# Designs tried in a protein design chat: VHH binders against q9vxt7. Part 28

Target 1, 187 residues: q9vxt7
Amino acid sequence: MPRPVLLIHGGAGDISDSRIAGKFAGIKQALRSAWGLLSPDNGSGGGSALDAVEAAVRSMELDENFNAGYGSCLNTSGQVELEASLMEGRDLRAGCITLLRDVMHPITVARRLMEKQRHTFLGGAAAQELALATGSERLQPGALVTEGARLTLKEFEDQVAQGKDPFFARTELTDDKPVPKTDPSGE
Below, E stands for the ipSAE of ESMFold2; O stands for the ipSAE of OpenDDE; V2 stands for 0.75 times the mean of E and O plus 0.25 times the DockQ between their complexes.

## First folded at step 25 (VHH)

Design o01 (framework vhh_5c3l_4; at its last look DockQ between E and O 0.02; V2 from the best seeds 0.00; counts 0 for: pae O 8.5 > 2, placed apart)
Fold by ESMFold2, look of step 26:
Structure o01 (fold): chain B 187 residues (1-187), chain A 125 residues (1-125)
Amino acid sequence: as target 1 above (187 residues)
Amino acid sequence: QVQLQESGGGLVQPGGSLRLSCAASGFTFSDYYMSWVRQAPGKGLEVVSDISWSGESTYYADSVKGRFTISRDNAKNTLYLQMNSLKPEDTAVYYCAKIATARSGSVTAIAYDYRGPGTQVTVSS
């Protein structure tokens, strides 16, 4: 009996030995949590692929080594803002959640959104209401904040206070504006 | 009951071409992202190519770029893989698969759920 292929990416980051070891162990745990769901079940009521990816992501949401759920990066107000998406196709075969707070498994909320088939995308208070109405526990504020995430935010704040331009996400270029050609040989 | 049935494999000389087909039933094929995966003798599974529900977006493994073309006919519930300039390294059992993806924050998981018997492609050396 053939088995599905499962690929997991734990996010870009520092290659320090201690961070690599924690992420490697977390990826192995995520694979093991999804392993039994990778068997062909031939069910027409729901894809085993969806169950496997949800299980793998839920494992990483519990693991402070990943920027997902517990241990997520903090916004500049020191809070965890959760986002998750789940997709196997068009429209009602997808669910997207943003600006969710104080829920352990945002990926499961995204799954529930897809299954309710009212919206593909939901955020903020509406996403919060969906999470609670479909069985997610409201965690106390700060429950998803880790010491590692807090230290990272403090380093960011220290750099801003020193007038240094801190690290930030790069903006992707769009096709609606020409990209100037660069002369790489001219330095 | 979801069914995927691969066909179109066979024995072919290096440099030759084959067109694989995958007949889908038991689900709304046009709503799903699909993929071809393969397993060479003594090796694990390799993802060959992915295609979006409409066919507008495609992805290829580096080992097959420029030689293979994935396509779909949603009216016929059929997925295709056109394989040109075949090499002995392409010898494998080829399966079609449904794709699911999940992302939370910075983490991503992708599953390729194949259910058919596959079709054997042999490029003789």
Scores: ipSAE 0.612, ipTM 0.782, lowest interface PAE 1.0, mean pLDDT 80
Fold by OpenDDE, look of step 25:
Structure o01 (fold): chain B 187 residues (1-187), chain A 125 residues (1-125)
Amino acid sequence: as target 1 above (187 residues)
Amino acid sequence: QVQLQESGGGLVQPGGSLRLSCAASGFTFSDYYMSWVRQAPGKGLEVVSDISWSGESTYYADSVKGRFTISRDNAKNTLYLQMNSLKPEDTAVYYCAKIATARSGSVTAIAYDYRGPGTQVTVSS
C-alpha cells in the first residue's frame, strides 16, 4: 500500500513572532499523534485516516497555541463557543459542530455527528445535547478560557472604546520575547 | 426507466428476522444513496435507514438502531435490509427508495424520486 500523507495547518491568524516556536512544537506533536495511528509500521498502526485526523485535531484542541479548543477566542460575553468540522472524502460525508460549549474535543463531536446522525451541521443546544449524550464530558464553565484569550478580548474592548476599527483586531496576544521565525528544533 | 422492486417481506414472530432485498435497474445504482422507508398502518412514511454510494456511511432511525443493518451490492444493483429482533411495531410496508441527487457534496438533506411498490412485513405472535 502507498504511504499515507498527513498535512496539518496551524492557523493563519495574526501570529506574533514570539508564538511561532510554540506553534511549531504543537504542529509536530499533532503530527506525531496522528502518524502513530496512521503508520502501519508503528506499534499501534491500526487507525484509519479519520482516526489520525481526529487525533491530530484533538491534540491541537488541547494546545492554546491554536485557539481551537483550550484557549479559544472569546465571544463578546467572554465565553468560548467551539466549532469543529470533519469530512470523509470517499462518500463525501461531513460532520460540523458550532456554538458548542464546555467540551474538550469538539472534533470528536463532529465525527459522532458524521457517523451517527442524519444531519451534517448541528449547533447550539442540539450540538450540546449530542456531545453529552454520546459521552463527552461537560467541563466546568470557563475551563477552556485562558488568560491570553481574556486579555485579547480586553484589548478588543479597549480598542472599540477608543473608537478604533476592530475589523482586523488581533486574535492572539504578543509575547515580549522575540523568537526566530524558523523552527529551531531542526526536526 | 427507473425500477425498484422489493422482496423478502413476510410474517414473522416477535424476535424473528427477515432480510429484505431491493433490485434496482434503469439507473447507475452506485451513483446514488439508497434508503429503506416504511409506512405502518395509520402512520406516515418513516425513514428506516439509508446508505451512501460505497456503503461506508449509513443512517438508522433510532427505533431500529442495533437491530437493522442496511447494505448494498453495487455489482448486483441490490439493496439489502437485515432486520433482526423484530417487534410488532416494525409491522409496515417497507419500500426501497432512490435518493434524488447523484454524488452531490455532503448530504444535509434527503429527497427521494423513486420507490418500489413495497413489501409487507408483519410481526405478530
Scores: ipSAE 0.027, ipTM 0.308, lowest interface PAE 4.6, mean pLDDT 87
ESMFold2, look of step 25: ipSAE 0.579; ipTM 0.770
ESMFold2 (binder alone), look of step 25: mean pLDDT 80; pTM 0.806
ESMFold2 (binder alone), look of step 26: mean pLDDT 81; pTM 0.813
OpenDDE, look of step 26: ipSAE 0.014; ipTM 0.252

Design o02 (framework vhh_5c3l_4; at its last fold request DockQ between E and O 0.01; V2 from the best seeds 0.00; counts 0 for: pae O 2.02 > 2, placed apart)
Fold by ESMFold2, look of step 26:
Structure o02 (fold): chain B 187 residues (1-187), chain A 125 residues (1-125)
Amino acid sequence: as target 1 above (187 residues)
Amino acid sequence: QVQLQESGGGLVQPGGSLRLSCAASGFTFSDYAMSWVRQAPGKGLEVVSDISWSGESTYYADSVKGRFTISRDNAKNTLYLQMNSLKPEDTAVYYCAKIATARSGSVTAIAYDYRGPGTQVTVSS
């Protein structure tokens, strides 16, 4: 009997452990969003692995508990800059996006890039043009910024002003717990 | 329904050869990259090889480079793995699969979509 595997890694949340339950709930929601796309009885075509990983990542991009899309870490100007990539196998066909702004789902832009060209990497204005030309909504500036991300930036700025090591503050944001296996059949 | 059916496994002595096949149906085979993955007894899943939709790009795990060759025949909707110089460590169930990886910011998702029963390869004296 076939046993698909879906692995989800949520990355860092915030400095406190108060978001640990939210991260686990968010990982479970991402699994729910994606799992049915891997079902043997699903009528979805041959792109089911691509569809599943895109759906899982889109779920996390909407969830402020993750550094992806809504709730991303802020640059020093207090803005969200987006990065995403998607690939088949090991780098056989890929789409890589960087320095994208004000788009809810950078992973979907990465997929559109992969589907239009074989191997490609776009950033900045070119990535922005692709996103809008292929149907992404241009969000209002600041729409992806959350209170949690602002607090994290403020703590970073406070440590710089006190002469402390900003890298230490960023490593405290990487509360990376082992991600459970995503196969609900018990694998 | 998407179907993948592996065949061509068997018992072979060390140094021998086998050719695995994977018959695909229920989707446009020529639109997608394909992979061979294996699971050795008591071990996790290992990606053996990948091939692009056109066959122009391939990947091999270090453990099989120079011994295994992945290929595809898009007219027959069939994926192949030619396995030469087989070793006992190649003993596993082999599956054809679709594999994808997505990353956004700090989050990652990886899917291994294998649907066939697999084919057993046993390399033993």
Scores: ipSAE 0.687, ipTM 0.826, lowest interface PAE 0.7, mean pLDDT 83
Fold by OpenDDE, fold request of step 28:
Structure o02 (fold): chain B 187 residues (1-187), chain A 125 residues (1-125)
Amino acid sequence: as target 1 above (187 residues)
Amino acid sequence: QVQLQESGGGLVQPGGSLRLSCAASGFTFSDYAMSWVRQAPGKGLEVVSDISWSGESTYYADSVKGRFTISRDNAKNTLYLQMNSLKPEDTAVYYCAKIATARSGSVTAIAYDYRGPGTQVTVSS
């Protein structure tokens, strides 16, 4: 069997230099989580590609260095609305979740949706029902809201209050205000 | 189809000035934020400056703050970059780029879906 390849992207946008180290650490942790399932060399490679991808994203959903899962970017009401999507190329299946609340791992819910093969995309109440009915734990309201996310929203609100155009407002709070040195388009 | 064409590049001495223009067509120019990006030899693409659809919001890389000014004329479908106090490290091909997202209250991430062929800017004594 050919050796698998795992690629992880930690997000694009206005990422300050001060946050680079944390994001790299988070990406590496995600890679370790996933690779442990894929690597045949260490005898632990009993997982599928889907298992590995899910493991990687679950790791990232726990890491505040990424603005998803725990530490998600807040909406204007100060709430976390979770999204996740999963696709597999063998049978050409996909599962997409949006507007999920108070669940730690939206990616797992997306996988469950994909495997159910009834719907490709669920949002809001329907997504919530699927999550809970299939074994996801309902967290306490606000459990996924971090201080960083709250302060990010506050900064946005303050800018608006000052009459500034919030078009390019930050979605992740940083201590420094350096501008990305590379094109965030991914080209 | 979307078309972007840069102009105004050239050779200039350190401390000099240039004004770049970008002619846009094939889309509703006034509905989209625009960007200038640059690529120096042996380096990756670097964001220089962004401007919202209305021109009310602007963004500058730290390396060009206070020296460069981005602006636009929506009636003329044209994007501008005034470059003052140019430095040798500003030498690069400069590209006009269209931001993928149409006008909105805010943008969470910047992605470019179209880019011009670029114009060469060389700063040298």
Scores: ipSAE 0.082, ipTM 0.538, lowest interface PAE 2.0, mean pLDDT 88
ESMFold2, look of step 25: ipSAE 0.666; ipTM 0.807
ESMFold2 (binder alone), look of step 25: mean pLDDT 83; pTM 0.848
OpenDDE, look of step 25: ipSAE 0.005; ipTM 0.204
ESMFold2 (binder alone), look of step 26: mean pLDDT 83; pTM 0.847
OpenDDE, look of step 26: ipSAE 0.007; ipTM 0.231
ESMFold2, fold request of step 28: ipSAE 0.612, 0.452, 0.582; ipTM 0.779, 0.720, 0.761
ESMFold2 (binder alone), fold request of step 28: mean pLDDT 82, 84, 84; pTM 0.841, 0.857, 0.854
OpenDDE, fold request of step 28: ipSAE 0.000, 0.000; ipTM 0.219, 0.199

Design o03 (framework vhh_8k46_1; at its last look DockQ between E and O 0.02; V2 from the best seeds 0.00; counts 0 for: pae O 13.2 > 2, unsure alone 62.4 < 65, placed apart)
Fold by OpenDDE, look of step 25:
Structure o03 (fold): chain B 187 residues (1-187), chain A 125 residues (1-125)
Amino acid sequence: as target 1 above (187 residues)
Amino acid sequence: AVQLQASGGGFVQPGGSLRLSCAASGFTFSDYYMGWFRQAPGKEREFVSAISWSGESTYYADSVKGRFTISRDNSKNTVYLQMNSLRAEDTATYYCAKIATARSGSVTAIAYDYWGQGTQVTVSS
């Protein structure tokens, strides 16, 4: 059996130097999470590619260094609207979720859609119903909102108030502390 | 390297009890949620229970609420699952999991990260 390959991308936003280290760490964590399920090296392997991918994305959904779940960018109402999509290449299955709220792991909901539902893409109320009906917990409103996301929205609002074009507004804040632009761990 | 060693599984009759243990190493134990998952033959791996960093918050699947109790001892880098009133449907391989979090103390979340080796629990008469 050929050795599996895991590829991960941590986003392509306007990433400040101060955020690079955290993103590297998060990416590595996600990879390790996925690999732990996929590889038999540690005796806990045996998961499918889907399991591994879901694990990786679930990790990222919990990581404030990303905007995939916890710490997502806010809408103009200060709310998190979650999206996730999953595709299985062998059978060409896919599940997509949009406008999901107050759920920790939209990727899992996407997988559930892919595996159990007729539709490929659900949003809003329908996505919410699927999430809850299939075992996702509804979080308290605002549970996925981070201080960083709130401040980012505020910055956006301030820019708009100043008459600036918000088209290229930042999606993440930066820390003032200088950090290396590369992962010093070499991993 | 992250290591999770689960133990305590075995054979038990319906209504019986087991206590699972998971010894963790290779990471700062107190910085992560810990959890238990289980997988029965032919079924998907499912969430059983999770516990927060300090143990102040616990989470349970509906199927085990009132019967199972998760706990942890950070001084021993160990998470436990007390399983009471066991049922046939509890038969599965149980896995200890390191649960990913954004930042210690800042996120209430449940997501599997690293898995340990499973311990088999068989409930049968």
Scores: ipSAE 0.005, ipTM 0.191, lowest interface PAE 13.2, mean pLDDT 85
Fold by ESMFold2, look of step 25:
Structure o03 (fold): chain B 187 residues (1-187), chain A 125 residues (1-125)
Amino acid sequence: as target 1 above (187 residues)
Amino acid sequence: AVQLQASGGGFVQPGGSLRLSCAASGFTFSDYYMGWFRQAPGKEREFVSAISWSGESTYYADSVKGRFTISRDNSKNTVYLQMNSLRAEDTATYYCAKIATARSGSVTAIAYDYWGQGTQVTVSS
């Protein structure tokens, strides 16, 4: 009897240590939403895996504890920019979406790209048109923005105003400890 | 129908070597990333290794890095796992599968499809 495997990763550095319980609960929800789709009797032997990974990612796109969809990091204009990709084999079995806005489930748009067109990458206005033409709801501007994401952007802007290198700033407002140095042989 | 058949398991001594094979049919093998997984009794299934369709990119779990080598022969529709320096902890049923991945922002989901039984590897004195 085939026994499928599902692995879910919420991304390093997306969520502070104080939010670990929310991340764990979100991963469990994503697993629950996807597990029933992994069946040897549903479609070809490869189709159920695509359905499962899409469902797991859709669950995380709805969950503000993850940097995906709702509550994801903001660009410097204070907007959510969405990216997603889905693949099973060579590039002809892949869809990649970037610079998408105001769509709840960018992973489903990536799936539609893979299924409806030759292997390609879409971004910006073209990705937006594909999403709407294939049935995605256009959300109101700002619907994917959370207070947590706004506070993270403000921390970034405050560090730039103080002359700090923003590439060393945290991706969200969180406290973290430096790693102690090893023995002097590490000079 | 899609078929993936793992073989080449057996009993080996600690420090020994074993080579697993996975024969594929029913799909265009050269179009797919392939992977190896293992499961010991009473434990969850664990990723071991993966290889890109061309064979140019390989991936390993930390527990096997430097000891296991994944390879493929697209002319024979076969993926291999060379296992060296085997340890008791490597005892498991080994499975091969096609890999599907999805990524959105910083999140990732990976699923693997298996067809049929795996091959048993047992490492003991």
Scores: ipSAE 0.282, ipTM 0.668, lowest interface PAE 2.7, mean pLDDT 76
ESMFold2 (binder alone), look of step 25: mean pLDDT 75; pTM 0.755

Design o04 (framework vhh_8k46_1; at its last look DockQ between E and O 0.02; V2 from the best seeds 0.00; counts 0 for: pae E 18.0 > 2, placed apart)
Fold by ESMFold2, look of step 25:
Structure o04 (fold): chain B 187 residues (1-187), chain A 126 residues (1-126)
Amino acid sequence: as target 1 above (187 residues)
Amino acid sequence: AVQLQASGGGFVQPGGSLRLSCAASGFTFSDYYMGWFRQAPGKEREFVSAISWSGESTYYADSVKGRFTISRDNSKNTVYLQMNSLRAEDTATYYCAKDIATARSGSVTAIAYDYWGQGTQVTVSS
């Protein structure tokens, strides 16, 4: 019966002014998506803290305003590589996923690893097999890539080619390079 | 309480146009993604369109892409759906909903269908 609290941090890094409002809206949407699972006043019944955390992160993985899932940073090959982890406090169980590809919700795969497998940490082909075997959809190649992420990678590569220190490269475009509008192209 | 009031439906001939409006109250409208859904008799409610809080991102079901345009006016707490080139298959009750803005990856889901407006009927027939 503890008083529920949910707190969401949107990530580290330098956030341009043009992205601040989108990140606030995205954090609020993640809170609203998860809160009903902690507060059954909506008639849905109670949910666990794990359910709420997973729902909040799934909301952020759908939201191109965050470096998670759709619209996340690209590797140097121009591809999205996915990572997620979670831990529960009761028994200190954890699940950690890395190098996952073409899956919309890596946080759900991490939860499946924590709850249903003997390993704490899984990556690459093994993580991919777990995701697909436990019901994750394999997305079309490039489905998680946005034009904003491509432009950010291009700017990073340009700075490296000019001999600039990539340690200070942004993970998002500056205010003078707005994120292009992205239409859904599927069902 | 959250209120979503959809309007602008009616009878129209194939090829015609309608503009739906959804007036929102009871929440900070400019903080939320909004969507349009529809339900024909005997079918599951289906996604039509979604728009981000600022209007910078828009999403459409394949069946309506190129014919429908979603927009919003945050100063009037209103989301719109301009429906052009209407077909008999577009006949349905149309609902606006508050959701998490639905995926921008070519597959669209909504996991926060917490609040649905009253629907407005759109009927396309000869």
Scores: ipSAE 0.000, ipTM 0.116, lowest interface PAE 18.0, mean pLDDT 75
Fold by OpenDDE, look of step 25:
Structure o04 (fold): chain B 187 residues (1-187), chain A 126 residues (1-126)
Amino acid sequence: as target 1 above (187 residues)
Amino acid sequence: AVQLQASGGGFVQPGGSLRLSCAASGFTFSDYYMGWFRQAPGKEREFVSAISWSGESTYYADSVKGRFTISRDNSKNTVYLQMNSLRAEDTATYYCAKDIATARSGSVTAIAYDYWGQGTQVTVSS
């Protein structure tokens, strides 16, 4: 069998130098999570491409270095509204979730939609219902809100209050200590 | 607290079938791979089967491939092991287990499980 290829993108937002190392580490973790399912050399290697992709995204959803789940950007009401989408190439199926709240892994909900439902795209109450009905845990309100996300929203609000154009507002905070834009691990 | 309750074990003749069930509670069931292990007297616990979050992917030890089928019902928080064509060497105490992580990494056959249910005895004998 041909060797599988994994490609992960960690975002293209306004990322400060101080956040680069964490993002590299997070991407590597996501890759390892996915590869662990695909690699025939790890003793199991029987995972599907979907499992691998879901595993990678689930890893990223847990990682504050990203804004895919925990630590997501906030809406103007200070709330996390989650989005996720999944597509498989064999049968060209897709599942898309938007405006999901207080669920740890929206990618899993997207997969459930793709596999078990007739709709391709669900949002809001319908997405929420699907998530909970299919076994997702309802987190405490605000569980996915990080201090960084809150401060980012505050910065946005302050800029707007000052009459500045918020079009290019940051989606991530800048840490105090800059780090090189290279992977310090050497991996 | 995490709880795993296995059932369905018993005595069966060679060539017979059993279906094990494991009822889970105390965690988000659909967020984790689930596995079955077995331990025979005087032997170490060995991997039998594992299943992915949605059940799309299943894994089996070579010794049980083609005979055992793992499945799950996330609406019931239950994982199953259908055992067909049972052999004497399948005699063991069977355990269900919860994967340690929500994001799978590494082999499903390794020490990647943090909670184990009470065992259910399977005895295959003529």
Scores: ipSAE 0.007, ipTM 0.188, lowest interface PAE 12.1, mean pLDDT 86
ESMFold2 (binder alone), look of step 25: mean pLDDT 77; pTM 0.764

Design o05 (framework vhh_8cml_1; at its last look DockQ between E and O 0.04; V2 from the best seeds 0.00; counts 0 for: pae E 19.4 > 2, placed apart)
Fold by ESMFold2, look of step 25:
Structure o05 (fold): chain B 187 residues (1-187), chain A 125 residues (1-125)
Amino acid sequence: as target 1 above (187 residues)
Amino acid sequence: EVQLVESGGGLVQPGGSLRLSCAASGFTFSDYYMGWFRQAPGQEREFVALISWSGESTDYSDSAKGRFTISRDNAKNTVYLQMNSLKPEDTGVYFCAKIATARSGSVTAIAYDYWGQGTQVTVSS
């Protein structure tokens, strides 16, 4: 039986020490969500790897410790814009989604795009239509925004207003400020 | 210059069969996945079948499974679609397509940068 391997990379960049533990906990949760789908008793072939990758990324999209889904960085208008991509190695099929909004799991939309085979890359209104037509729930505006992301945007805006170099305004706040965790809100 | 030339379309009765061919030139054919797509009047192009560069993997739309078979001959730079048990809903222009990804590369554009002029398939009595 082939020996499956699952590797999860939680992102690059300069991360404060207080955020490191949350990212490790989030990676372990993503592994837990996905590992059972790689067990040898899943005889689907090819598809079990896709299932595991999707499950791992869906776990990270729910976890505000990652820049994916809930808790993503905000654009300059204070909104979450979502991106995800997925490729399978056997046939090199791919699905790439950009500028998606108010959908909890952009990775699942990317998979649906890959499986429909109409386009490899889709964004904006077309991606939104695909997501809704294939069963994604449209979330309430702001459901994916966290207080941490709002504070990070405010710090960026403050740095620009003071003429400071924005690269010190990271996408995550330092431990000098409270970082509340918030649920995705449907209300 | 990439060129894809479809042939083999025509008028058939329901339940009939057709075999489509696509002659490819202007690129290293064996490095690319190839596909068949179709478009009925007033509809978007839709996926029909896909075949890997070696021919070892294929994929089909739900409507094509069990009735259509994609194949390729890398020595002749040709991809084929055998269509059996044709239905009126299969009517449309059939395109072969060079898939925008390379064997080891990432997708660099919205899919399907190249396809031919198409061949008309009409299923009607």
Scores: ipSAE 0.000, ipTM 0.083, lowest interface PAE 19.4, mean pLDDT 73
Fold by OpenDDE, look of step 25:
Structure o05 (fold): chain B 187 residues (1-187), chain A 125 residues (1-125)
Amino acid sequence: as target 1 above (187 residues)
Amino acid sequence: EVQLVESGGGLVQPGGSLRLSCAASGFTFSDYYMGWFRQAPGQEREFVALISWSGESTDYSDSAKGRFTISRDNAKNTVYLQMNSLKPEDTGVYFCAKIATARSGSVTAIAYDYWGQGTQVTVSS
């Protein structure tokens, strides 16, 4: 059998130099998590492609270097509204979640939706109900809010107050330290 | 294998009532809209009623509105059709349907994939 190919993208936002190293590390971790399931040579192998991609995204959802879960951008009310989507190519199945709150892994909820035949896209209260009914833990309110995300929102608010166009507002904070633009690990 | 088995049909007088049942198996019942259709002799099969996954949303044909009630029991994998004030024109074979896809809100069926064998309903004096 041909070897599987795994591709991960860590986002297309305005990423500052100071965040590059963390992004690389996070991507590598996600890759390792996914590949471990795919590789038959590993004791933990035997997972499906879906298992692998879910594992990768779950890793990223936990990583503050990304804004896919923990550390997500906040709405104007200072709340995290989670989104995730999953597609399966063999049978052309898909699951999409939006406006999910206080759940660690929206990708898992998306998968659960995909594996059902009710909806392709589910949001808000319905998504929340699905998440909890299918075994997701409800986190404490604000559990996914990071200081970085809060400060980013504050910056946005300040800019708006100053009359600046919010169209190009940042979604991630920057550290004022010069760092290499390449992966320092060389991997 | 998906199976739908209708029951409850029979002969009734005009103004009478019947309750149809459809027992479903071979699929996750609660994941699908269910519906009732009917076919009169020499006529095409026509829509009668639909019910959403949870049973919260229903829709009826104009002929059925006010007289028929669709319901479901997900624990029993069964969908029902309570028919009141029956008329001779209600005579036909009633079919239970597994709805492949439906639109929420207006509860419009856009596709179906399985039918039962049907149960005969005859309304006659």
Scores: ipSAE 0.000, ipTM 0.201, lowest interface PAE 15.8, mean pLDDT 86
ESMFold2 (binder alone), look of step 25: mean pLDDT 79; pTM 0.784

